VHH binders against ATP synthase subunit gamma, mitochondrial (ATPC). Designs and how they scored, part 11

Target 1, 283 residues: ATP synthase subunit gamma, mitochondrial (ATPC), of Arabidopsis thaliana (Mouse-ear cress) (q96250)
Amino acid sequence: ISTQVVRNRMKSVKNIQKITKAMKMVAASKLRAVQGRAENSRGLWQPFTALLGDNPSIDVKKSVVVTLSSDKGLCGGINSTVVKVSRALYKLNAGPEKEVQFVIVGEKAKAIMFRDSKNDIVLSVTELNKNPLNYAQVSVLADDILKNVEFDALRIVYNKFHSVVAFLPTVSTVLSPEIIEKESEIGGKLGELDSYEIEGGETKGEILQNLAEFQFSCVMFNAVLENACSEMGARMSAMDSSSRNAGEMLDRLTLTYNRTRQASITTELIEIISGASALEAAK

## First folded at step 19 (VHH; from s7 with S56H)

Design n2
Fold by OpenDDE, fold request of step 20:
Structure n2 (fold): chain B 283 residues (1-283), chain A 123 residues (1-123)
Amino acid sequence: as target 1 above (283 residues)
Amino acid sequence: EVQLVESGGGVVQPGRSLRLSCAASGFTFDDYTMHWVRQAPGKGLEWIGNIYRSGHTFYADSLKSLVTISRDDSTNTLYLQMNSLRAEDTAIYYCARFPKYYSWSNRETFDYWGKGTLVTVSS
């Protein structure tokens, strides 16, 4: 191996290290920005959970799985994870008298799920994160989803952000007004709705409809933000790992370079000495 | 190949009714939300309404009482029933398909259009 070849490889690896380091910093900056929003969004969906409870195992006929993923790669396995969970939900909720449909947000989940589940995908939205995420945007998305699907239960699959090195695949469930009403009649946490006085001219059904829609919007908003945080965290980790690997490679290549260089010098010296000796012998 | 072909246009007198049809081919019709849009002479595009897979319909507020959109999935046909036609309803009427898969930046863009059918309301 020539010294030049090793040098070229070193240059390439060094460039990779620089790029990944830069990408890590960008991801870190983006994480800081979105994390604040995610934290502020928690107050929006939490009251619903307190009021309606969490019933992820509810048995219904029509389920819609909303799969949240990233548009860009280089973020580890977070997208494969949400797809895995989404597929599991399908298996759990599908049957002869049960329907499961997918709504996919993000290019990465779309690319994966289109391979084997295209017929079950009713809506796909990509490039949501081109602009900073805000509630108005997600509300519009939520409205579009609701207009396109019939559901007893919406199941939002996303990666909840814990830290830069930790995320938790999470499923949030939003029930239709009809299901809420039925569950309230049976009792439990959902029965607390009956304790509220209805003010104004709206029917209970209308109120529940509005409540469900608002809940979905709030849950989606939080979920999208959490997922974005997780993406940035995962990307940071991935880039950091890549940078470290590149560093290790550079160390190895440096050793190789030094060895190769020394060998080359030695060879050159031998040739010079041999040549000189030959000339001397010819005199 | 995806095709949308509007028909039923023509010259009608004010106060009359007209039913437009849009024949769809080249795709699974029942999987898509379909829209009606019109363009009056010298004016921009105006959204009339849509019909979802479920049959649920939405209309522009200004036209809600004057139009009805329906679909026949067995024949892959979209319909626009217009009542009490006025001179201002003179336009080219288009059927358009909304994509199932779209980018956020293109969320208001139809992926396929018909060629349109002319409706002229005149005395």
Scores: ipSAE 0.753, ipTM 0.882, lowest interface PAE 0.4, mean pLDDT 92
Fold by OpenDDE, fold request of step 20:
Structure n2 (fold): chain B 283 residues (1-283), chain A 123 residues (1-123)
Amino acid sequence: as target 1 above (283 residues)
Amino acid sequence: EVQLVESGGGVVQPGRSLRLSCAASGFTFDDYTMHWVRQAPGKGLEWIGNIYRSGHTFYADSLKSLVTISRDDSTNTLYLQMNSLRAEDTAIYYCARFPKYYSWSNRETFDYWGKGTLVTVSS
């Protein structure tokens, strides 16, 4: 191996190290920007859970799994994780009289799931993660889903952010007004809703509809932000790892370079000495 | 080519009923959720309701008691039944298709619209 070849490889690896370092910094900046928003959004869905319950194991006929993923790669396995969980939910909720459909958010999950589950995908939305969406935008997204996808239960799959090095695949469940009403008849906290006098001429059904829509918007908003944080954290970790690996490779290549250089010098010296000796012998 | 063609509009008296039709062609009709929207003079677009692939419907709260959406997948036709029409219901009515796949950056409310049919409610 020539010294030049090794040098060229070193340059290439050094460039990779610089790029990944830069990408890490960008991800860090983005994380800082979205983390505060995510934290503030965590309280939006809590009142609904308190009122309606979490109901993750509810048995319904029509389940819609909303899979939240990133649009960009280089963020480790966070997208494969949400896809895995989504597929598991499908298996758990599928049956002869049960239907499971997917709503896919993000390019990465779309790319994966279109390969084997295309027929079960009822809606796909991509290119959302260039900038974290605000509440108004997420509300529009939620409205798009509600107006185009029929469901008894929405199951939102996303990565909840814990730290740069830790995320938790999470499923949040939102029930249709009809299911909420049925569950309230069986007993639970929802039964308390019947104790309230409805003012303004609205029907109970209308109120439940509005609540469900609002709940879904809040849950989606939080989920989108959490997922964005998780993406940035995962990307930071991935880039950091890549930078370190590049550094190690550079160290190895440096050693190789030095060895190659020394060997070349030695060879040259031997040739000179041999040549000189040959001349002396010829005299 | 995807086409949506509304029909059935016209001039009607208050309190009367009217049924609009939308003929769909150029795509697999039964694979899509279809929508009705309207635009009154000088006002913005108003969503009326939709019908899912299953045949179930979802309506705007303000219009729920006044409209019924149905579909015939065998004829690729969407219907809007309107009852007890009022002057405020005067508008151009559109049938529209929502895309299954779209980019948020290029988000359009609907990927295909009809040309609309005018409904005028006047005494």
Scores: ipSAE 0.806, ipTM 0.934, lowest interface PAE 0.5, mean pLDDT 92

